# Ledger of designs, part 1: miniprotein binders against F-box protein At3g56470

Every score and structure here is a prediction.

Target 1, 367 residues: F-box protein At3g56470, of Arabidopsis thaliana (Mouse-ear cress) (q9lxz3)
Amino acid sequence: MVTRRRSKKKKKTKRKKQSSKEKEKYQTFINLPCDLLQLVISRLPLKDNIRASAVCKTWHEACVSLRVIHTSPWLIYFSKTDDSYELYDPSMQKNCNLHFPELSGFRVCYSKDGWLLMYNPNSYQLLFFNPFTRDCVPMPTLWMAYDQRMAFSCAPTSTSCLLFTVTSVTWNYITIKTYFANAKEWKTSVFKNRLQRNFNTFEQIVFSNGVFYCLTNTGCLALFDPSLNYWNVLPGRPPKRPGSNGCFMTEHQGEIFLIYMYRHMNPTVLKLDLTSFEWAERKTLGGLTIYASALSSESRAEQQKQSGIWNCLCLSVFHGFKRTCIYYKVDEESEVCFKWKKQNPYENIWIMPPLNLIDLPLFDHRI
Structure headers, positions and changes below count from the first letter of each chain, unless a header shows other numbers.
ipSAE, averaged over its two directions, is called F for ESMFold2-Fast, E for ESMFold2 and O for OpenDDE. V2 adds 0.75 times the mean of E and O to 0.25 times the DockQ between the complexes of E and O.
[cut] stands for letters that were removed.
Atom coordinates printed by the task and the answers are left out, and those that the model quotes come from them; centres of patches stay.

## First folded at step 8 (miniprotein)

Design s16R (from G23 with E16R)
Fold by ESMFold2-Fast, scan of step 8:
Structure s16R (fold): chain B 367 residues (1-367), chain A 97 residues (1-97)
Amino acid sequence: as target 1 above (367 residues)
Amino acid sequence: SKVKITIRVEVTGDPRELEEFWKKIYELVEELAEKLGVEVEIYVTIDGKRLEIWVEVKAEGDPEKVRELAERIKELVEKIAKEMGLEVEIEVKVEEK
């Protein structure tokens, strides 16, 4: 206990001195020519880029322009045993340790548009949480099984935000529950279960072009259209290779991708043909970088190679009894940087940070 | 010949009674479909105190038998509603191909 407290105190003191040096460096560079200023700012971590944007108008413009080019998804690590959170920028190899007491007892269900969907299994409360602003939007209670998946369509600040969950409690029917802005209560929809008896659970949910795509543990894909209140099970199954130990379904600009994990070989990437509903293997991503975890995914498409991470897969995987983030090359043009792995008791979820972070409590001295 | 019949049931009432009602209808319609070897799709929506059930029956053969099946489903819905003290509105649509 005492030795642990001494270690934390020493690190806290060291961090404070380092912060003071960072501030001093900003003041020194205020009068640099624009070309040199852009070069200096491009080498700053996101936290320092945000701080630099507050120095003056010229720095603000330069910092914002570089964020548009270099902003990538961040990885959130969260503890199963306390309310500690760690935000990690894989491109800059920088982290921020955070404490969110308002999330005590909540587990993460989904991430989209900079928002997390949180669920408390003891109180049955659902909560939208933005880790960058610390905004909270509570939702009506809903009972869910521990491994039940949820998704939402867009940020809860929109009136078009829709919460979605699907479960198969019996072999005869599928139960879908939805909640939309300004509704008094959850809406329940029930559909015939056309899935085989061995289909036990829905593992992956993505939202694309007004439709929720739901993938089962056996590889069956189903669609839910909330505007039509329509459920459809698509024909075909993605091919599975021997030794597959997991999968991720992701969405990018209307296209659906499936990533198969293997214990002893590189992942396989498949793309859904929306006209034939068949899966085809992809040997190249064409500059697309996919950030996938069991609960959510993010993606980024670039015409230019990004230093360290580009045209590759960044996956939260399970090895033995530990969850680790691993980077995989898809082809020879891929750029991959291995600098960080974090293991249990932490889970992972990807989140896209906002481009303008200047007013966020995340970077306030009081947090 | 191919025939498709859609039966729409609308009920207003207590959400707990509505849940018991649609579960009974679902079970009985599925049992009837299995015994008769016909394809049936059932959709249930509960929004507050309003319940809507859609039953789509697809069968090949005598149009008279398909109509008979739809009438049996309608009678089951009315019987269960009466037993539970619920007032139902039923609409039947027939499409022949």
Scores: ipSAE 0.055, ipTM 0.600, lowest interface PAE 5.6, mean pLDDT 73

Design s19F (from G23 with E19F)
Fold by ESMFold2-Fast, scan of step 8:
Structure s19F (fold): chain B 367 residues (1-367), chain A 97 residues (1-97)
Amino acid sequence: as target 1 above (367 residues)
Amino acid sequence: SKVKITIRVEVTGDPEELFEFWKKIYELVEELAEKLGVEVEIYVTIDGKRLEIWVEVKAEGDPEKVRELAERIKELVEKIAKEMGLEVEIEVKVEEK
């Protein structure tokens, strides 16, 4: 009995010390000063950041806040066969294969705010699709030419969502079609064509500060203000060197950037002066990372000069023998391939993932 | 029958002044068209310091209202241009269909 009572006391003391150590370690983590918690979480890859956000309310708020600042776009590759899709996270160099049978027969047109705009050329159906939630929002049918570009202003869950397309059927006129989420029919507006003759193909569309910026293959920039039904062709032409084989336009915090790619020369980076409407050449992105594809582009500000993505162009496709994803460091004039896959420029697009991935049906939190 | 009236306005000035000029014209034309029950299509092109405005007026069943709208639009354009110190050239074309 005495031996049995001493053995129980020893086990209780050891259990109390282990429980106290475990509780002390747990309390230390949950009571970390905000600055130290952010430092620890900022060093976690996205998968571990998602897991960390499940620990407690304080960690969840810190992780979500950090994802707002540090979330990078993901790249979607569309297969023309078997309805298979590949999502690629360039920050982790990880990919996952997904099947979206609901997108059978659809091609991608545009990406913004975590949503894709999809078009079926056989049925003329338009569909908003969220690949993270699998939500579908069908839109009224519209006949579009194969090379016709389309864009939207914000997520289709907003009553302010506006669809936009622009084309030139005759040299004399530009035709713009718009649709507001609650409208009965597409609105058609016709404007006098002031673009250079024989160069009426629109390559890039970007929405910024209530305006659609439309870039032609010759570098002519036009803007459309849907609130005023206003079409304006800007007088300035971007300076470019002969033999450009790719062009990307992006928006960051109200600023418009244009990038010309060359087969054997460094890219030309330009920024639009919104007061003079003149293009100014830039030798640096000022810490900006641009994620560019043929149909859409994303951008983020990088806070650390030592980051591998400081002043970087992340291209889903470029012209030449190898159609592959590349990182081009503007300051270092160096190229690194991060994904090797031959792809049509119109069969891939950058998309911004949502801030909370834990509750999404496409992600297994166990792995 | 439908009557088509086209009003063309050309003006030259600083881009900011031209944008404010067009904005005032657009808002007033839209309000006037709604009051008269007439459909209007208004579009503008800016090329450097030149502004060119095209106003296309469409009406069904009342040609007199279309004519009244066109006359009042011309008066508004001239008034706003004068208030802003802008020189404008206005051309009106009437087509019966």
Scores: ipSAE 0.000, ipTM 0.308, lowest interface PAE 13.6, mean pLDDT 69

Design s19L (from G23 with E19L)
Fold by ESMFold2-Fast, scan of step 8:
Structure s19L (fold): chain B 367 residues (1-367), chain A 97 residues (1-97)
Amino acid sequence: as target 1 above (367 residues)
Amino acid sequence: SKVKITIRVEVTGDPEELLEFWKKIYELVEELAEKLGVEVEIYVTIDGKRLEIWVEVKAEGDPEKVRELAERIKELVEKIAKEMGLEVEIEVKVEEK
């Protein structure tokens, strides 16, 4: 059909005119004074900031510098029925649909430093996956129970990366398995179980200052130091009110925070005193914003007191099949009354995007 | 034939003293095992609320060297505990393969 070819040619001409307009705007940006350039770049959404960083070295340095200051964690939602993934950037207030066929059959275990730790329960395969680069780093197989928790210390591109899991196979003993980069196999360490008899499982794991902190479903906290092969059960328990609907532990600059969610009450925020091992309730976070999800959490220090995200908890929730991000101000009473449906809290996780995103498939073809 | 030895040490005291005790034992046991060419696995748990520590050392290798390691570990544990004013209980189990 000749008529179809002419219609396609008209669409190409329209696309060429749009590209010319983009090129003209781009040239205007290049000619801006440095202070105005920084103002313009600071107002760009992350996607456009990434594109701007491709222009030249001066723009690249300015864009990367602003990302160091203004980069917020992103929220990933996982579908159970297909390989679809939804990515939410709170700074852009936009959802993007992604498809990762390489993750078929995998469930998410942990997130840190822009990487996801994925597990396939049918093949026992472990995989580090970077959703921004689509890089995959496979790890040796490991059998894990359905609700067994895992963590890692830093990006798998580092020689210091350590995989960690903890379980209680028998009531008398704690079993810890670790894997260091370039090791032949998993290392197994066994310790006497000094946790109380009502201990069933570990719910939260964070890495801080060279050690893994492990929180049980009863509020007992234990730590593992891989350098000393040292296991310590800490005294004290967090004050928890009845009817909690979620528990999130996070780390920021050596400080450990614990958040309890309630159906009809404001969240409780606790901070661990590493000297006394006591939990203290906090009514302010001193400008910190915590992004909380069940498998891992992220945090960010806000620069301006007048920022709408100062002393804030960003919490992912499901309400009647609608996915929402709720913001709570810790220093002010903020109440959201909602019905909590039995949704899987492990279907979402916060992730930090990397500072250099210029050549990523997500921004070229996917978003 | 390889010999397997398990050494269990229980000590009570203040958590800071227990951590210092464990650090000294860990460093010396690893150094000694390396010098003797014996493979060793060391496990420790400290319970600050109960003011106790449980240390388990498992070693496998040449029978003569493994027995020497166990004897010297026992001597080191007793010496360090005495220097720190801590009371220790030590149990040694020997198995042959």
Scores: ipSAE 0.000, ipTM 0.380, lowest interface PAE 12.6, mean pLDDT 69

Design s19M (from G23 with E19M)
Fold by ESMFold2-Fast, scan of step 8:
Structure s19M (fold): chain B 367 residues (1-367), chain A 97 residues (1-97)
Amino acid sequence: as target 1 above (367 residues)
Amino acid sequence: SKVKITIRVEVTGDPEELMEFWKKIYELVEELAEKLGVEVEIYVTIDGKRLEIWVEVKAEGDPEKVRELAERIKELVEKIAKEMGLEVEIEVKVEEK
């Protein structure tokens, strides 16, 4: 990757004026007792000093904070050797430590709609976990290889939630396993392996408009449509420069993007044409910000060009023997900024905070 | 009395046409299987300009429904392929225990 000139200017994010919908939400928060509102806010690791504010100012700050939380994904780092977790909010540039003893022995597999899919390789147990409510929804056991990828279609609180995994057991066949909520057993479907090279592994999975898109380490894209029980390997291959050292696939409002990272060059962004199945390079994201990690990605549209989060890539990568969150501006001239570093290697994943923090579980008082 | 019928379909064409062909076949096979109360296992692969479908139809104690479903699936595949101008090869294998 080529280092670009570092800007000393800080891009400041301006917050939008209160909308009619936000005004209605604000009226809901006014009905909460001050101590209960403070308790809800105190469960959010990125907000300090709110307790010191005047009541009206505290409530205004709470409303503003909830808006920021609803619009920005958070990055969770999972330690490989202990049960500690770190949460990072790139919009506030703050972190905090979390403790989830219920996740002991689990590794993270996927993130969507504020839920994590966790897997225990020793017990073969699958678990949906919501880090904001601490709700747990266990799923039927499934043996998975260490490098096997898994995804789901939507929150497990929905009856339409579908678990999906794909693997190549023998080089001649692709095996797909799916699980619908409340089913008795995993469903298995087998398809002929027509991917190029017997060493293909699935690296990225995204769900979009009713189908799962699966990308291999060699750039082959396949899709699985659970409604049709249909598996197709698409003919197009994304153009990439030699020396790629990272690949991320993400979805935003039905559009699919692919990001290639390079050690000595700026990242390239590609968009899939769903009609032709051709990849086209993009020089701008049109105000979109992509938050990418190896297992899952999030994206958000930002319309304010003055925003420090406008038209950006926030990438969680392994660089210089450290896990780092790297921030790139995507324009004719891209800028690189290191926002977060960890000394020890961590698994990591982006997660979207809940749309309504009133749904968080609250305790009257701690015993 | 247990009967298993395997239908293999191979079609060559443009990927969009093959996808449309598969969607029509899948919908009709599911509908017929439900109406006849027969279990089916369907496997499909599209790679470039080639589509391959494997349909396994099986039942315990009602071989006539299995044969009826397989016959109707074959007829539907041939009809839809002809309507779409696609070249199709169909192979049917019957196994009785």
Scores: ipSAE 0.000, ipTM 0.214, lowest interface PAE 15.3, mean pLDDT 67

Design s19Q (from G23 with E19Q)
Fold by ESMFold2-Fast, scan of step 8:
Structure s19Q (fold): chain B 367 residues (1-367), chain A 97 residues (1-97)
Amino acid sequence: as target 1 above (367 residues)
Amino acid sequence: SKVKITIRVEVTGDPEELQEFWKKIYELVEELAEKLGVEVEIYVTIDGKRLEIWVEVKAEGDPEKVRELAERIKELVEKIAKEMGLEVEIEVKVEEK
C-alpha cells in the first residue's frame, strides 16, 4: 500500500520525528555489544565518527577500525582572489570554508598521504602543508614554470620523503631534480631525451614501488628510479579514442591505472602490465573508486558491491552555483556533466583526511 | 663481437662551472656519437659541488669505432677540464663479449 506522489507532503513531518527518535535511540544504545556498536558507528559520517571516538576506549577502537575501511578523500577548492579554501566531503555531501593565511601567494602542486605540496611563484618557496594540523615544512627554493609538475613519494615527516620534478625538456636532454628530506641541496640528473619531439610536457606523475611513473601529454610513459638513478621511456602508447577531454593516472596497491574521459562516450580504462609494460583495456575497476583531479588522484577499494560508489570515477565539477562531485560508474552507462565550466585544473585537489584524534581541533571548529 | 665501454668522470668545483662543464661534454659527445654512428647513453648527476658523468658506448658490428669514440671522449673531457681549471678523475671499463 504505497502511493509515491502523496509521500512528498508526509516526508517533512516524518523527518522531524525520525531525527528526534534517532537521537534518543542512539543515546540509549551507548552500551551495545561490539558488533552492534560497529554497525551504528559505520552509519556515522567522518566528522561524527571522530567525535564518537572520544567517548571511550571501546568506541575509539571501533571508530578507528571503521575509518581504515570507510574514510573517503575530501576535495579542496582553491580561491583565485583570497586565501580561502572550500573543503567538500562526499560522504556528507557538505562543504565548508577555511582560511589559510599561511598559504598566501602559494599554489598547489601535489597531494599525497594527507599533505599538500605548495609553491610560491614570486619567492620560489616550496612548502609542505597539512590542512588538518596546519603543520608547515619548508623546502629549499626552486624555480618552477606554472604548468611544471612536481611529485613526492610520501609524507615529509618521513626520512624517506623524496621530491621529484622534471625541470627541463629539450630536443637533446631531460633535466630531473630530486630532493631528499635530509639533503643539503637539490640533486640534478641529466638523461638523453628519448621522448617524442612534439609537446613534451608531463601531465600525470604517480609514485609506486620506489618508481616515479611520468605520463606525457602525447601518451608516452617514462619511469624514474631514484635508487638506481635510472630513466627509461616505454616504446608503446596507451590506446585511446579520438576526442578525449581528460586523462587521469592513479596507483592502487602497486597497480597503475590510466583513464581517458570523453564528453559523449564511455571512458577508456587501462591497466599497465608491469612485466611487459603494455597497456591493457579493462571493463571494470574491480571494486575500486578513483577520485580524479588534474594534479593528483586518490583511490580506495569498495567492499560493498551495492555501494553507489562501487567501480566509480568520482570527478570534481564546478558548474552553475555549486561545486559538486559526479559519480561515473565504469561498468554501467551514467551521465557526465555537460556544463563543465572552464576551470583551472590547478584549482582543486583530492586529499585523504587523517585517521587519528590529533587533528581534532580542526574538525571541532572548522569542519 | 659486442663491445661496451663505460666512462665515469668525477669533478668537484663551483656549481656554475660544473654546469658549464657537463653541458659542453654532453653536446660534444652526442655530436661525436652521431658522426660515428655509435649508440651512447649519457648520465649526469650534480650533488652540491660534486659532478659525475657516466658515458656508456655500445656497438655490435664495429668494435674499433667504439674504442675510437671512447678514447676521443676521454681526451675531450681532459681538454675541457684543463681549459676550465678543473681537476678531473676518469675511470674507463671495457667489456667484450
Scores: ipSAE 0.000, ipTM 0.394, lowest interface PAE 13.1, mean pLDDT 70

Design s19R (from G23 with E19R)
Fold by ESMFold2-Fast, scan of step 8:
Structure s19R (fold): chain B 367 residues (1-367), chain A 97 residues (1-97)
Amino acid sequence: as target 1 above (367 residues)
Amino acid sequence: SKVKITIRVEVTGDPEELREFWKKIYELVEELAEKLGVEVEIYVTIDGKRLEIWVEVKAEGDPEKVRELAERIKELVEKIAKEMGLEVEIEVKVEEK
């Protein structure tokens, strides 16, 4: 019987396999958001949990350091069948599967400042959810149509947080509903509809410098100033080519960008002139990376012109047999056909880590 | 104008039925106001399964047209509610301006 040689070979194979698994496990932990590291550690068997708890402070601090260095948005994919969610970091090309039972029955409405706004169409409940901290902030109920858009101004932890939705229930009037944090009820405001009489839907909402910008499916832009209770429709329309199959509107440091997507053609990039309120076509994003999703988009200023993500759109795609993203350069003539396809708006959304996690003092892990 | 009329309508129902009800009322009231040459101001509040409509009618030159519009609005609200199987409460306030 060759029990000692089998044990020795088994031990060498086991050590090599365990070393590989330990490196893989460590690499996975370092690529997770800080709050999710704690959640992953809590799910380990007791002996591994005790050992992991001894190092969780160090791993947490490493995660915070990585967030400061690589402050890119994360992509969330929502499951239709269970409470499972996939969180994808495009900078590290890593994913993490999570379960959020608190979101059972909810669909996503909007993402801003590290928070998701979630809606339950069966109970009419609205819920703010932070996937990095798992904090929940419930909001007063509101009935919404399936295609109705809703946005918010800032994190619900602020007393200045404002919920905003806009709809056209009639041909001649726009109905706006707002909710300020700690208010007793929703505020309803009715304005004359100065958009075209085409019973338009609103596709994109962006908040910038105290104002909500609302884009219709026909390309009309409307403004709502909640401080003045003022609604206005801009006279200009963005130039778009026939056959556009999707659009994304985003804000970066007070500037508003609009991207029209086409099948087999380069996207049209437009920037709003805030003085004239006219759209101007741009051939570059001025060094921005725009992380585009149907309900809301995120943006990041790229500092290095040599970066592969300089002047790019980052888009969710299904490539091969996996969910991933692509970077599409807007400032270069490409012989590659654009392969993006319009997706269900409730299946994925980009999210930025909360500022309070980035603002924490970091310890130098090089010591 | 010597006469101002305010019509208040309350309806309870499923949100989809309330939206359809409001749309029909609004389209018909605007058409009728245009035909009679009377100006109306319409305020709407919806809270879950409850819809409240306020219609304020102003007499610009002919007070009889204001009374005619108010009565026709009441008839239209009652007719559409009946057609949709909705129970409505209607309050009419008449005041001299």
Scores: ipSAE 0.000, ipTM 0.124, lowest interface PAE 21.2, mean pLDDT 69

Design s19Y (from G23 with E19Y)
Fold by ESMFold2-Fast, scan of step 8:
Structure s19Y (fold): chain B 367 residues (1-367), chain A 97 residues (1-97)
Amino acid sequence: as target 1 above (367 residues)
Amino acid sequence: SKVKITIRVEVTGDPEELYEFWKKIYELVEELAEKLGVEVEIYVTIDGKRLEIWVEVKAEGDPEKVRELAERIKELVEKIAKEMGLEVEIEVKVEEK
């Protein structure tokens, strides 16, 4: 078969130049030096500077305003060699090394609403962990297979929090385990496996409108409704080109998106029609930015159409000896596709920081 | 006349050993059911807190073939459990119609 390659160097150079300029302009804007301002204020505290206090308040308000309009998920890297964690903020292109001794021996399973679900394969302990507050919420032990996926419905601070895992021990049957907040034990349910192949494994789980959507490595989508204890395999399969090497599913305001990555062609972006359960290919994300990682992905609605991150995929990649994030414009067809190599899913996960933590005032007038 | 049979197998042990045990039992039961021309439904429940598994095999069909299936499944389960150093409990319930 003949590949559809276009060799238009002039058009490619012009289009890359515009995209690169927009990204640089946007990154410069969102990288206003709020950390530097805080450092200056801490070294030069207001003791007698009434005019300086007005300036500091204005600059603080500007930083808060920028965070509100440009809040993005943060990327957490999990070290393979020790129990260290690296936090990366793509908006500031900064890496911060963190030590969480409470997570020693734990592996990340899922991220949602600012919380991580962690699992220790040696002790079978499950733990909710908030890296921004360091709050820990232990959960009942559960044995899980090495590659078994797990998800939860919402923050563990809610009484409606539900943990969910699904396994296919054999292709004829699937086992679903759930834990409701304040239950004494895990609930186990067994359903007939109506998936088409013996080698199906679950790659992606998202929670939307009260139900868990589970995607297999073969593109089959299944639905679990915990309120009805109902399991169903949906009829539609996403159109997928051969040679995909990465798959990301995310939920945004009740809508479900699926992205297939390829080594030598542009990503395929799909949206699930919740009425028909059929996948439809999309050329635009409608201003959405998707932060893609293998265990879970985050999404954010971009308000500024002129920003470099409007309608993009944000991917974590290694470029030489540096970690970087690439924003891939969904609504632009490139003459040369980005070469994507799938990273170990246990090396990174996106997490959304709490708004109250980002918007903390530089000083408080409660004296 | 049709006969219904339920075979329940309970095993306690390390999770990795229990998973391997289940895979071997499932493969052999499916092969045996196909050879005898009997339709089976197999259910498994794994309790990680108690480190236990419960396997239920339900079959319905010709009395002689269903009984032969049950006897051979029991023998295979006991053989595999012995080879893996696991202790198993097997319960067989027969409902004749």
Scores: ipSAE 0.000, ipTM 0.136, lowest interface PAE 19.2, mean pLDDT 67

Design s22F (from G23 with W22F)
Fold by ESMFold2-Fast, scan of step 8:
Structure s22F (fold): chain B 367 residues (1-367), chain A 97 residues (1-97)
Amino acid sequence: as target 1 above (367 residues)
Amino acid sequence: SKVKITIRVEVTGDPEELEEFFKKIYELVEELAEKLGVEVEIYVTIDGKRLEIWVEVKAEGDPEKVRELAERIKELVEKIAKEMGLEVEIEVKVEEK
């Protein structure tokens, strides 16, 4: 018996040759977060820190597996012992050390759109600083009290950038100072004091839809509309539990959130109804992660419900000899596992890194 | 060669006990990491009566120190949990390149 075996017919595959030299003319930025960090490192003065290169590679590996549509905030820690600064990414649990000698003597005031507002209490100098580009924008001098808050509306590279602060609160009047980018001097406006009599300090300022919202230590919310030169105090109070030891206010896509911290209770999460101007308690953050710091906070919409940071507060803590962060899930039971203590507001702040590498110079500008 | 070890700890208990547990673990882990010259990152998630601690231990060119630190961390977590009467679950993941 003879059995006939099957043979497979294979056709030759033709491949098109493409010139490798044509690809050399164009650089692709597929791994944008890692490439951004490498550019930041190349531009900023660094001590010998080879771990920064390992950080870039780790972030690259994370980006390969998951497409990141939105950039997470980074935390800046300000050193008390030298002119060093630490940038920390809580999602990757990675630090990099930076040196900004030009910020010697400055304390942080506010963070928005990748820029820091810095103040020198000895010289009264105000300075916008971008830690990713090292761009500096000096502003006219202004005397500020230690507990005085200041905010700005957007990046100082815009002509619409507005600085805002409340400089005095008396029994009868409040004094507001504003500065538009490229103005010659500060503008002063005086309004009748509609707050509780001279017992209020402003602790939180956010900018939303053309308006500055200012929260006092007593829970009074005031608003300032610079286009109308209008000041008003809202009658409502946030429904918080007694014994709060700190609060954070943030803005996300036109919505305003307020978080009260307690020593022995779960945080109270509140959202402002912009039609009624009443605070409403929320048991979830609706998929947001809020990165909370005393002078300003950042927020990010998390796209995956299975993410470990979905509906979380990200808070800086200092235990032992090292700084770190905790993620607190808002969706859980009513008891608090940690005893939260209010930190010095000038020791750390959240900042949003840039999304596009094209906005960063390719070469080191330290000549 | 490169080695990264991730230790995940899940603990159930009363909030004040969980806070004490975390503080003890954090201080001891940081002390050991400094003593061994190894890079370590710790973060915690707290949900009412549940605590999750993540510890990442890594180094390039010194895998034995990474392994030593990870083993000692695991032992400390188990010891402190037992001393405090807490129920604990530990998962260890090793990644080598």
Scores: ipSAE 0.000, ipTM 0.116, lowest interface PAE 20.4, mean pLDDT 69

